# Ledger of designs, part 82: VH-VL binders against q0atu2

Target 1, 119 residues: q0atu2
Amino acid sequence: MLDKKARIRTSREYRNVFEKGKRLSGRFLIIYYVENALDNNRFGFITNKKIGMAVIRNRIKRQLRAIVREYQGQVKNKHDIVLVARAGIGKSSFEGMEKDYIAIMKKAGLFARNANKID
Below, E stands for the ipSAE of ESMFold2; O stands for the ipSAE of OpenDDE; V2 stands for 0.75 times the mean of E and O plus 0.25 times the DockQ between their complexes.

## First folded at step 3 (VH-VL)

Design va33 (framework fv_ivicentamab_arm2; at its last look DockQ between E and O 0.49; V2 from the best seeds 0.00; counts 0 for: pae E 8.9 > 2)
Fold by OpenDDE, look of step 4:
Structure va33 (fold): chain C 119 residues (1-119), chain A 119 residues (1-119), chain B 110 residues (1-110)
Amino acid sequence: as target 1 above (119 residues)
Amino acid sequence: EVQLVESGGGLVQPGGSLRLSCAASGFTLSSYAMNWVRQAPGKGLEWVSIIYSGDYTDYASWAKGRFTISRDNSKNTLYLQMNSLRAEDTAVYYCARGLSEPGYSFDLWGQGTLVTVSS
Amino acid sequence: AYDMTQSPSTLSASVGDRVTITCQASQSIDSWLAWYQQKPGKAPKLLIHEASSLESGVPSRFKGSGSGTEFTLTISSLQPDDFATYYCQQYDSYSYPELTFGGGTKVEIK
């Protein structure tokens, strides 16, 4: 799991990202992102009932956290990023989710130029 | 008034190069995903390239290596550099604004600029 | 990238007719399916985005529907202003990120 300091935890923090941040949609994910005043990135995860039952939603959330953790070192600093899972993500493979995450993060310009694990 | 105005089209010989411009007014290009779409005479629409608000670029498979999309924020202008032009590249070239991010649907179009590739 | 098959290529209809245009994908695609209207000598106009969302200012007689591999644009009652060429368009983010337009459907007067 991501460290607590790397997580968006409060409603206020989420609201700030949604209100002030940019939005970008991928195949399975929508990301909201905004610069923060910290020295680290924070990630939030949202899965709604459209994805499926609670067990599925929790699985997806766990998978997304794993993906984010894998690439966290390559993300530009000082950002709050919220990942919103889209309805179709429940039918996606982990690799598909990862691919989508990478793609959407690239489109958002959130990866560092010297990122090594990015296809 | 929000609008896009393409320019730079004209007659060019095969193998030649041409740079198209798309001047935006009424909005900031850098806040949107911007696209180039072309249409050969009497034919359908064909997507060429996109530049996202994060400056990430993508291209149609056939356009890669020959076409380059870019923008100048100071001029609020979108560009399409076309190299190694072929007769089949003859078309009206439109610049089109993406409807918010990711900009996969285009809510604003220029009137297009005609590019004719002929010996 | 996956091709979008749009049908029919040409459609003759009369004012008041119900018109249906279909776009099919080779595999299930995202909901980033848009419909455009284009008249001769003019740039395309966005009608529908995200499969079913009507663009502002577009008459309610235009309806987008569908999911998976099949999408449809329906004009409930064709008006004189609706004679034009229509295009579907989607973004393929699965195999290769690429935007693809359908081949177009010319709706002409019968």
Scores: ipSAE 0.130, ipTM 0.770, lowest interface PAE 2.4, mean pLDDT 91
Fold by ESMFold2, look of step 4:
Structure va33 (fold): chain C 119 residues (1-119), chain A 119 residues (1-119), chain B 110 residues (1-110)
Amino acid sequence: as target 1 above (119 residues)
Amino acid sequence: EVQLVESGGGLVQPGGSLRLSCAASGFTLSSYAMNWVRQAPGKGLEWVSIIYSGDYTDYASWAKGRFTISRDNSKNTLYLQMNSLRAEDTAVYYCARGLSEPGYSFDLWGQGTLVTVSS
Amino acid sequence: AYDMTQSPSTLSASVGDRVTITCQASQSIDSWLAWYQQKPGKAPKLLIHEASSLESGVPSRFKGSGSGTEFTLTISSLQPDDFATYYCQQYDSYSYPELTFGGGTKVEIK
């Protein structure tokens, strides 16, 4: 999964992104993002009880982590990024979540538009 | 208190260029997705382009390669660079502020600026 | 590409009439549809977003309904200020970047 240094860990770190960051919504996801002072990106994931039972919420978090890991080589560096699952995400497919993530990251300007190679 | 004011329209010959400006007051332009929408005389509304809060851009297919949307956050001003103009580009051009997700409805509009493309 | 078909293109009505305008999307756009009012020489004004959510300051006689592919704007009792052109607009840009408007409905005095 994601390297430990690439994770948003504390309530203070999450609060900073929500309070200082920009917000962009997709069909199944909301992202909040802000530049950080580090040499790396960090990612956080939020699911709430309206999405479903704990098993469902944990599955969604695992799928989102896998998506983020797949595309992290394309993400512009020095950002803290929080993915918030929308209530309807439980009805999405993995491919639907992935497509939504790609779209909102492009809209946010956090991906290279079309030229960078993916590793 | 909040408003958008377009300028830079006028008469231009086919093949010519114009740069439209949209000055925002009462709010921070970079916090919103900003759009250009046009309306040919006696015709309906046609979306032209969007620049998202994260500076990623999208265009109507007919505008790609000819029109460029941009934003200068220090001047709180949106731009549309229009090149290779044709008679069918004759229209009133509006800038519009986007609200709501996953795409954007337009809650604030400027008064428009007329672009006339003819000899 | 989400084509928006708006009907009728023109309707004539009297003050007090109940007026209904329809939009049909070529693909399901859930509830991501807005309605605008435009008077001659003026910019459009947002009336309704998310198919049925009324914008602040818009009279409650305006009501939006529908989801998926079929949407309506209803004016329950037409007022003199309501004679204008109305546009629907889809804004579900997730799978395609273009945002599209319906062709417009001009509401005229009978």
Scores: ipSAE 0.007, ipTM 0.631, lowest interface PAE 8.9, mean pLDDT 85
Fold by ESMFold2-Fast, scan of step 3:
Structure va33 (fold): chain C 119 residues (1-119), chain A 119 residues (1-119), chain B 110 residues (1-110)
Amino acid sequence: as target 1 above (119 residues)
Amino acid sequence: EVQLVESGGGLVQPGGSLRLSCAASGFTLSSYAMNWVRQAPGKGLEWVSIIYSGDYTDYASWAKGRFTISRDNSKNTLYLQMNSLRAEDTAVYYCARGLSEPGYSFDLWGQGTLVTVSS
Amino acid sequence: AYDMTQSPSTLSASVGDRVTITCQASQSIDSWLAWYQQKPGKAPKLLIHEASSLESGVPSRFKGSGSGTEFTLTISSLQPDDFATYYCQQYDSYSYPELTFGGGTKVEIK
């Protein structure tokens, strides 16, 4: 679960990340990311129809939010990050998605342990 | 105003080494995924390597273990260290900037530097 | 990893012609495809990314279409500046990024 202020909510904000951000692909995820002018990170989540029906897409979104929340304290501050699920994510396990997320965030240089504890 | 200029190409014998440089101007290199792409005389384009903004790297399967991509942010310069060169490595080598939206398509190219591997 | 096949390898055309170049991927790459133009002795120039998104400054006569495994680049009214070699490039990184270019299509004057 992510707090309201940690979520990208508007189409304009998503467009900003896509237009000005960097892209990196993993096995099940693509991230787009850009530094923001805020004091916190914000996350967006995109699941397209190629993944499956709405029930499956909504389950994937919930699982990705849970993963992001768990590792929130390790993400470098002041970034807007959009996670785009690839078609193959429907066949992945929760653990598979989690491992892909960790790997891609480390590759992007966005994964650094903060001084505060991770709960 | 934005520009990439390659240098360091030349004639080298099989088994030899060569280091290519790519100087960026008008933008900050570290903010982009940067690539090397080559083209053998009269042949098509072939991707060589990428360095992501987080400094993680990936290589074409044939380049792994022989080529190393790196950058020096203080000099705003990208490098390709090429070892154990073969006649098949003869090509014009281009440095190319990853388009920030997709990251894996190339919106800015240098003019290229010719590497000839011959005895 | 992915094979990219372009057809035709060469085509002859006249100014004003409609030209179509096809690019086929050995497996689905969604919309992760770019098109480039290259003139002799020059670096390639990006025309289209994400299959159909026209790069800034590229004339509207260039159109990209397709998804999955089959893609096309169409030049609706060929101009003298359009005689060049065109390349498609896939960038669908599934497990490990392996960027692959097509073999190229040379568009030459009849």
Scores: ipSAE 0.008, ipTM 0.587, lowest interface PAE 9.5, mean pLDDT 84
ESMFold2 (binder alone), look of step 4: mean pLDDT 89; pTM 0.931

Design va34 (framework fv_ivicentamab_arm2)
Fold by ESMFold2-Fast, scan of step 3:
Structure va34 (fold): chain C 119 residues (1-119), chain A 119 residues (1-119), chain B 110 residues (1-110)
Amino acid sequence: as target 1 above (119 residues)
Amino acid sequence: EVQLVESGGGLVQPGGSLRLSCAASGFTLSSYAMNWVRQAPGKGLEWVSIIYSGEYTDYASWAKGRFTISRDNSKNTLYLQMNSLRAEDTAVYYCARGLSEPGYSFDLWGQGTLVTVSS
Amino acid sequence: AYDMTQSPSTLSASVGDRVTITCQASQSIDSWLAWYQQKPGKAPKLLIHEASSLESGVPSRFKGSGSGTEFTLTISSLQPDDFATYYCQQYDSYSYPELTFGGGTKVEIK
């Protein structure tokens, strides 16, 4: 479960990340990310209807939040990051989503150098 | 003071290509999300494409694979490359500036340039 | 993409009339809606953003209201300069990437 302070909540805040941020695409995920003026990171999650029915989209959102929460301590501070699920994500495993997330975050330079939690 | 001026419209044959330009003055294009919006004769407004301040792009579903939005920051000019043109692409094409914060409403428009796709 | 339904498509009015145009979104867009005015042969002009925020230089007789799925543009006392076509446009980030315009409402003199 992510703390409320670590969540992007308004459409305006999501739009800011899309407009001012950088983009990186993975196999199952796209991230948009930008530095913020806060003292913490904030995360947003987008699962559009192309992924599947509400039960599938809700499962994906829960799994992505769990992955983000697991690796929160490795993310460089002061960033707003939006994860956009790609259409094929509904067929991925939890492990597959986790590996994709780690790879993208490393490529973006958003993970700290000596991270301990990556298996 | 601030202005957008489109050019490059004209008559083109079906299957042909055309590149539209939009020259900005009085402000810096790279600081904004820039858009193309079209309007067929006697019809309503239809969003075509966006390039975000972070340089990422998106397209209307019907424009994907045929149209490419880009900009040249050194020339302060926005472009729309249109390929595989069809009769239904006949329209006045406007470039439009998205508000930097809060985003996708369009506070500045060019005068438009007419593209006619006909033999 | 969210469908935007605008009504009426055409209305006839006299100077001094109160005019109301409605815009309905197929899904909630919070307050992320803009209104535009377009005169024949001209580019659209932004009147209102974020449902109710009047742009600088736009007369106070224009008022936007609504949130969620139902929005209105009201002209409290129609002037000759107001005969034009009006469009609503959603820009909710959850509709990403597509921006959607309403079909337009043409305000004609009687």
Scores: ipSAE 0.008, ipTM 0.555, lowest interface PAE 12.8, mean pLDDT 84

Design va35 (framework fv_ivicentamab_arm2)
Fold by ESMFold2-Fast, scan of step 3:
Structure va35 (fold): chain C 119 residues (1-119), chain A 119 residues (1-119), chain B 110 residues (1-110)
Amino acid sequence: as target 1 above (119 residues)
Amino acid sequence: EVQLVESGGGLVQPGGSLRLSCAASGFTLSSYAMNWVRQAPGKGLEWVSIIYSEGYTDYASWAKGRFTISRDNSKNTLYLQMNSLRAEDTAVYYCARGLSEPGYSFDLWGQGTLVTVSS
Amino acid sequence: AYDMTQSPSTLSASVGDRVTITCQASQSIDSWLAWYQQKPGKAPKLLIHEASSLESGVPSRFKGSGSGTEFTLTISSLQPDDFATYYCQQYDSYSYPELTFGGGTKVEIK
């Protein structure tokens, strides 16, 4: 589970990331990201009805939080990052989502060099 | 000069289908979230659908399954495919550009195209 | 979806009058509210976004105020060009957008 202060919680905070941030698309994920004025990273998660039933969407959200938590030590500090699940993510495996996350974070330049996987 | 021009409206029988077009000029359509908003004669505004800059979509609950939003980036044109039309779908349909991500307020509107569903 | 109640439905005023239009949300929408002006036969025009941020080119006599569940649009000195229908719109949603407009307020010549 992500620390409470590492979560984007309000509609205002999500909108700030979407309005000011950069966007980068992966196979199953889109990320929106912007530098913040805080001393920590914050993450948000968006899953819409196109993914599937509520049980599928809830599973995807749990799995994405687990992936983010696992790799949080590799993420460059002071960023707000929103993960948006694409419709096809419902057919993906956990490993597939993990690989897509790593690929897009590297492409965005958000993974710090020589950072170790926390979990 | 930025502009949106709708076309494709007309008279259609209940149960019929119609495709609306919205041609954009002066800006790149795929860089914005784009929306369809309708207005029944003498009534208020009602949101229909959105296509986000990355190409993923959302719909008003009543529109889901009957209406499909899409775009052709090579033609810089937005579409709304409307199926299983009902008398209550009679309205002027506007295409509208999102002011900022995620595109839920609308800074540029087309002139609208009238759809009449009647025998 | 958030219900948006706009009042009054119609308002009669004279040039130079101060006009106030109210918009009520069924639950808190923070400041995620836009105001639009629509003249007969034309598309709506965005006046204000984020409850109080005036769009470029919109006259300073238009002012948006409020947060949470109660919002107002004020026209401090009504001009002939201001006779129109005004709509509020909430946009406090991301994962499952259900964007909702108020019912509109028609500002008519007295």
Scores: ipSAE 0.006, ipTM 0.555, lowest interface PAE 12.8, mean pLDDT 85

Design va36 (framework fv_ivicentamab_arm2)
Fold by ESMFold2-Fast, scan of step 3:
Structure va36 (fold): chain C 119 residues (1-119), chain A 119 residues (1-119), chain B 110 residues (1-110)
Amino acid sequence: as target 1 above (119 residues)
Amino acid sequence: EVQLVESGGGLVQPGGSLRLSCAASGFTLSSYAMNWVRQAPGKGLEWVSIIYSGGWTDYASWAKGRFTISRDNSKNTLYLQMNSLRAEDTAVYYCARGLSEPGYSFDLWGQGTLVTVSS
Amino acid sequence: AYDMTQSPSTLSASVGDRVTITCQASQSIDSWLAWYQQKPGKAPKLLIHEASSLESGVPSRFKGSGSGTEFTLTISSLQPDDFATYYCQQYDSYSYPELTFGGGTKVEIK
């Protein structure tokens, strides 16, 4: 599970990310993201009723949190990031969700890496 | 206003090396995912490599170990270092800017630079 | 990487014709497909992204449609400026990191 400090918990905090953030879509995930004024990253997770019944939505949320936790060390610090599951995610495998997460985070420029230097 | 200009192409012997440059003007390279795409004479387009805004890189499977994508943010210039060149690497090499939403499509291209690998 | 098959490889058409180009993915790519136009000696130009989203400045006669494995680019009334080679490109995350282009379709004067 993610530490409480690394979670977006209030509706006000979610609204801030949606209103001020950038959006990037993957196959199963949409992320909304904005730089924050904190010393850490915070993640939010949204699974709406289009995905399926509560048991499916809860499974998806648990799997997404596990994926985010596994890769948290690669994420650029000082960002609020909300993951929104798309309707088709209920039919995806864990590996499929993981690949989508990695791809979209790299595309967004959110995975930290030093700039390459040419000799 | 916004443009990409490639340079560094030319004739090189098999097994040789060559470094391509792509100078950007009218926008900041580090804010985008930047790509190299090549096209052999009379053939179709083939993706080579990407450097994401965060500095992460990925390569076509055939390019791994031989080609290195990099950028110099102070010069607003993208590079492709090509080693162990083969006859089948003969192509026009294009620098292309990734459309940030939705990601891997290319909204701005340079005019290309020709690389010829022959004895 | 996912194979992208374009058909036809070449087609002959007259000004005013409706032209349809097809792109098939070897596996489902949802809507993660772009279309490009390339004129001889020039760089490609993005026409459509995410299967059906028309790029700013591209004439409305260009239309993209489809999802999953079958996609089409339609030019409703061919203009002289439209004689070119067209390419589709997939960017599905399941194919990550590989980006794959179709083989191209050359639209020639009849």
Scores: ipSAE 0.008, ipTM 0.606, lowest interface PAE 10.3, mean pLDDT 85

Design va37 (framework fv_ivicentamab_arm2)
Fold by ESMFold2-Fast, scan of step 3:
Structure va37 (fold): chain C 119 residues (1-119), chain A 119 residues (1-119), chain B 110 residues (1-110)
Amino acid sequence: as target 1 above (119 residues)
Amino acid sequence: EVQLVESGGGLVQPGGSLRLSCAASGFTLSSYAMNWVRQAPGKGLEWVSIIYSGGFTDYASWAKGRFTISRDNSKNTLYLQMNSLRAEDTAVYYCARGLSEPGYSFDLWGQGTLVTVSS
Amino acid sequence: AYDMTQSPSTLSASVGDRVTITCQASQSIDSWLAWYQQKPGKAPKLLIHEASSLESGVPSRFKGSGSGTEFTLTISSLQPDDFATYYCQQYDSYSYPELTFGGGTKVEIK
C-alpha cells in the first residue's frame, strides 16, 4: 500500500539506517531513523521469527504498513524509518500497535504537527 | 555559551494565572525537545511538561487542562501558561533542555523562577 | 507511571568515604535512568545518563550501574563539593511519558 518510492528495499539501505540512525523503543515497536538526502520518506519493516509463524508475521507487517500509510501526512519529510516489531507485538490489538506507533513517532520528533510552534 | 534564563514567576492568588518564559541563547530551541520541571520549597523534582522538536506536547497527568507548553521560534523562547493555580503549584519552575531524542533527560537547566500561590 | 524509590533519604559521610545511593523502579526501565546532583540554591546538574554514561566534565569518582529495576550511584572518595542532594530519574520510552524522579538522597557531613 505504500508507494514504491516510500519503501526501503535493499539490505544496504536497511544497514545504513541501523548503523547511522537513532533508535527509540516503544512497547511493541522499535524504530530506527535517519535523515536521507531524498525528497521523500522511506519506510522499512522487520518482523523476526521470535514473533511467531509466517502467518502471524505477515499479518503484523500488513497492519504496520496500514498504520504507516494512514499517518504518512504527519511524518517530517526526508527520513528513512525502519519499524522493528518486538516479540510481544503478536499479543497486541491493531489499536495497540497504532497507539504505540503514534507515541514513538511523536517522541522521536518525526510527526510534524506545529500547533505549539510559533514562527 | 549555551544558557537558559527563566522569568515570569511571582505571587499569585489561588485560581489565578501566570505565564512563564524561558529565553535560550547559544543554541536553537526548535532543534531540541524542551521541558519544564518544578520543585516545591524543600521538596524533590517533578516533571511538568515537554514540547518535542516536532512541536507535539505531553504533560504530567495533574497538569493536563491547566498548563500549556509552547514556544516562539522567532524569539528562541519557551513558555508555560499556568491556569487555575493552586497552593500546591508553589514551586521553583525550571526550563530544561532534552539531551537527545526524545528529550527525556536534561543536560541544560535554567536558574529557575519562583511561583508562589498564596492568599 | 513508574514509581521511583531512592534509599537512603539522608546519608551522613566524611570526606574520603565511599557512598552508595540506590534507586528502585517499580517495573523495568532497561537502562533509561539519569542521575542528577543539586546543590543548595542551584539548578540540578546532569551527572549520568543511560544508567552508566558519565557526562563530560563530571569527575570519574561518580559511577552509575544497574539495569532493569535496581540502580546504584557510587561516589568513590567523597569530596567537599559532593555534599549535595542526588536524584535519579527514569525516562523509559515504553509508556506515555510520565517522567518520574526519585525522592532524593541528601549527602550530609558526618
Scores: ipSAE 0.007, ipTM 0.601, lowest interface PAE 10.1, mean pLDDT 85

Design va38 (framework fv_ivicentamab_arm2)
Fold by ESMFold2-Fast, scan of step 3:
Structure va38 (fold): chain C 119 residues (1-119), chain A 119 residues (1-119), chain B 110 residues (1-110)
Amino acid sequence: as target 1 above (119 residues)
Amino acid sequence: EVQLVESGGGLVQPGGSLRLSCAASGFTLSSYAMNWVRQAPGKGLEWVSIIYSGGDTDYASWAKGRFTISRDNSKNTLYLQMNSLRAEDTAVYYCARGLSEPGYSFDLWGQGTLVTVSS
Amino acid sequence: AYDMTQSPSTLSASVGDRVTITCQASQSIDSWLAWYQQKPGKAPKLLIHEASSLESGVPSRFKGSGSGTEFTLTISSLQPDDFATYYCQQYDSYSYPELTFGGGTKVEIK
């Protein structure tokens, strides 16, 4: 699970990312991302009814949060990032979602961050 | 109008170096994933390298270590630095704009610049 | 790396003919395939993306179809402007960083 401070929670914060951010599409995911003025990254997650029933959407959302949490240390600091699940994500495996996430974050340049501390 | 114009091609000796330029007009280069694609005389298309909107790069396996893709946002120009050139690098080199999907198709191409590697 | 096999390598046709070009992927790429047209001395032009989505300004006689590993480009009534070389390209996320083109199909006048 992601900490509360690492989550985008308000409609205004989501609108800011959509309006001012860059957009990049993967196989199962679209990300919108923009630099923020905080000391940390924040993530948002959107799953719509075209993906499937509530049980499928809830599973996808939980799996995406788990993937994001696992790779949070590789993400360049000070970004707001919204993950939007595409309709086809319901047919993907966990491993498929994870690979798509890694690929799209690399394409965005968000995984190019080196550790800020030497030790 | 949107346009890409390559320059810098020419005759170079095996083992030599050459830098290609691609000037973009009518759009902002840094908002797209930009690519180099080459075509040897009478042969098919071959992908060379990409620079993603976020600044990270990837290369064809045969190009890694010899070729470097870069951009200058202030000049709205894409570059390809080519080192340790071989006869088999002889080709027309195109710069191409990537449309972000779960990968990249190329919606805008330059006219190409011919690189000939020969004694 | 995904291999893309295009057939035939060369096709001879007359104006008004229906021509069909096939592209085979070594692994499933779902619908992540583009088609390009290239005329001698010119850069390639994008015709179709996502297997069947026609680009703006491309004549409706061009149609893309297929999914998975087998894809087809069809020109329903060949025009003089259509004599060119055609290339398919896969852009499936699991093949990165490699983007792979087919070998090309040259459509020649009979």
Scores: ipSAE 0.007, ipTM 0.606, lowest interface PAE 11.0, mean pLDDT 85

Design va39 (framework fv_ivicentamab_arm2)
Fold by ESMFold2-Fast, scan of step 3:
Structure va39 (fold): chain C 119 residues (1-119), chain A 119 residues (1-119), chain B 110 residues (1-110)
Amino acid sequence: as target 1 above (119 residues)
Amino acid sequence: EVQLVESGGGLVQPGGSLRLSCAASGFTLSSYAMNWVRQAPGKGLEWVSIIWSGGYTDYASWAKGRFTISRDNSKNTLYLQMNSLRAEDTAVYYCARGLSEPGYSFDLWGQGTLVTVSS
Amino acid sequence: AYDMTQSPSTLSASVGDRVTITCQASQSIDSWLAWYQQKPGKAPKLLIHEASSLESGVPSRFKGSGSGTEFTLTISSLQPDDFATYYCQQYDSYSYPELTFGGGTKVEIK
């Protein structure tokens, strides 16, 4: 479960990330990210019908939140980050999603050098 | 079955107003970015407006101040209020559901409703 | 603003032909491009999003390619059901969302 403060809540906030942010595509995930004016990171999650039925999309969202929560201590502060699930993510394992998240966050330069994984 | 059904089109005089409706079934409209796209007779497609899941809205530059997008989540229905109509607003107006990445490509369309602005 | 130039405006083809439609953006849109098919009197249908990602249920003979400013839609072996008008659309999310469509390409029977 992510803290409420760490969640992007409004469509305006999502739009600001898409409009102003950078994009990086992974195998199963796309991230959009922009520095914010807050003292904390905020995350958003998007899954569309092309992934599969509601049961599958809800599973993917829960798994992505779990992955983000696990690694939140490694993310550089003051960023709004939106994770968009690509159509093929429904065929991925939890491990596959986790590996893709780590790779994309590292490539984006969003993992803090001195941060540690949060269990 | 997921579908969008538009209604409310018709003949209007220049300077008049018209309200379009788009009834969604088989999915929850408020979970998506919803769009209006129009097509003048014999011409191409033109984006009009978007409403994000959280209620944030945006418009094509030419539509700002004249058109208002809204929704009623209890009725699962999207609206477009059109004011100060001009002859060049004559078009088939489509309701379209945005893919969640970033909501600007359209995976589900209604059949459209014709708006004719003429004296 | 991003102008989208689509070519050709019209092409005549026979069943079995390879058809290529080009779309050029006035500025780089990365891979933020979708392709639509529209038949007379009907709503558009999404074929491809993110330049090359095929929509579920769309035949594999449709292929999107390109990035930056030049994109193509290819139909490798035209079928009777493919005679329609095709549109590209940019949706570059890094800038203000003034979405733009190409002018359309009508694929008609030779």
Scores: ipSAE 0.000, ipTM 0.535, lowest interface PAE 14.6, mean pLDDT 84

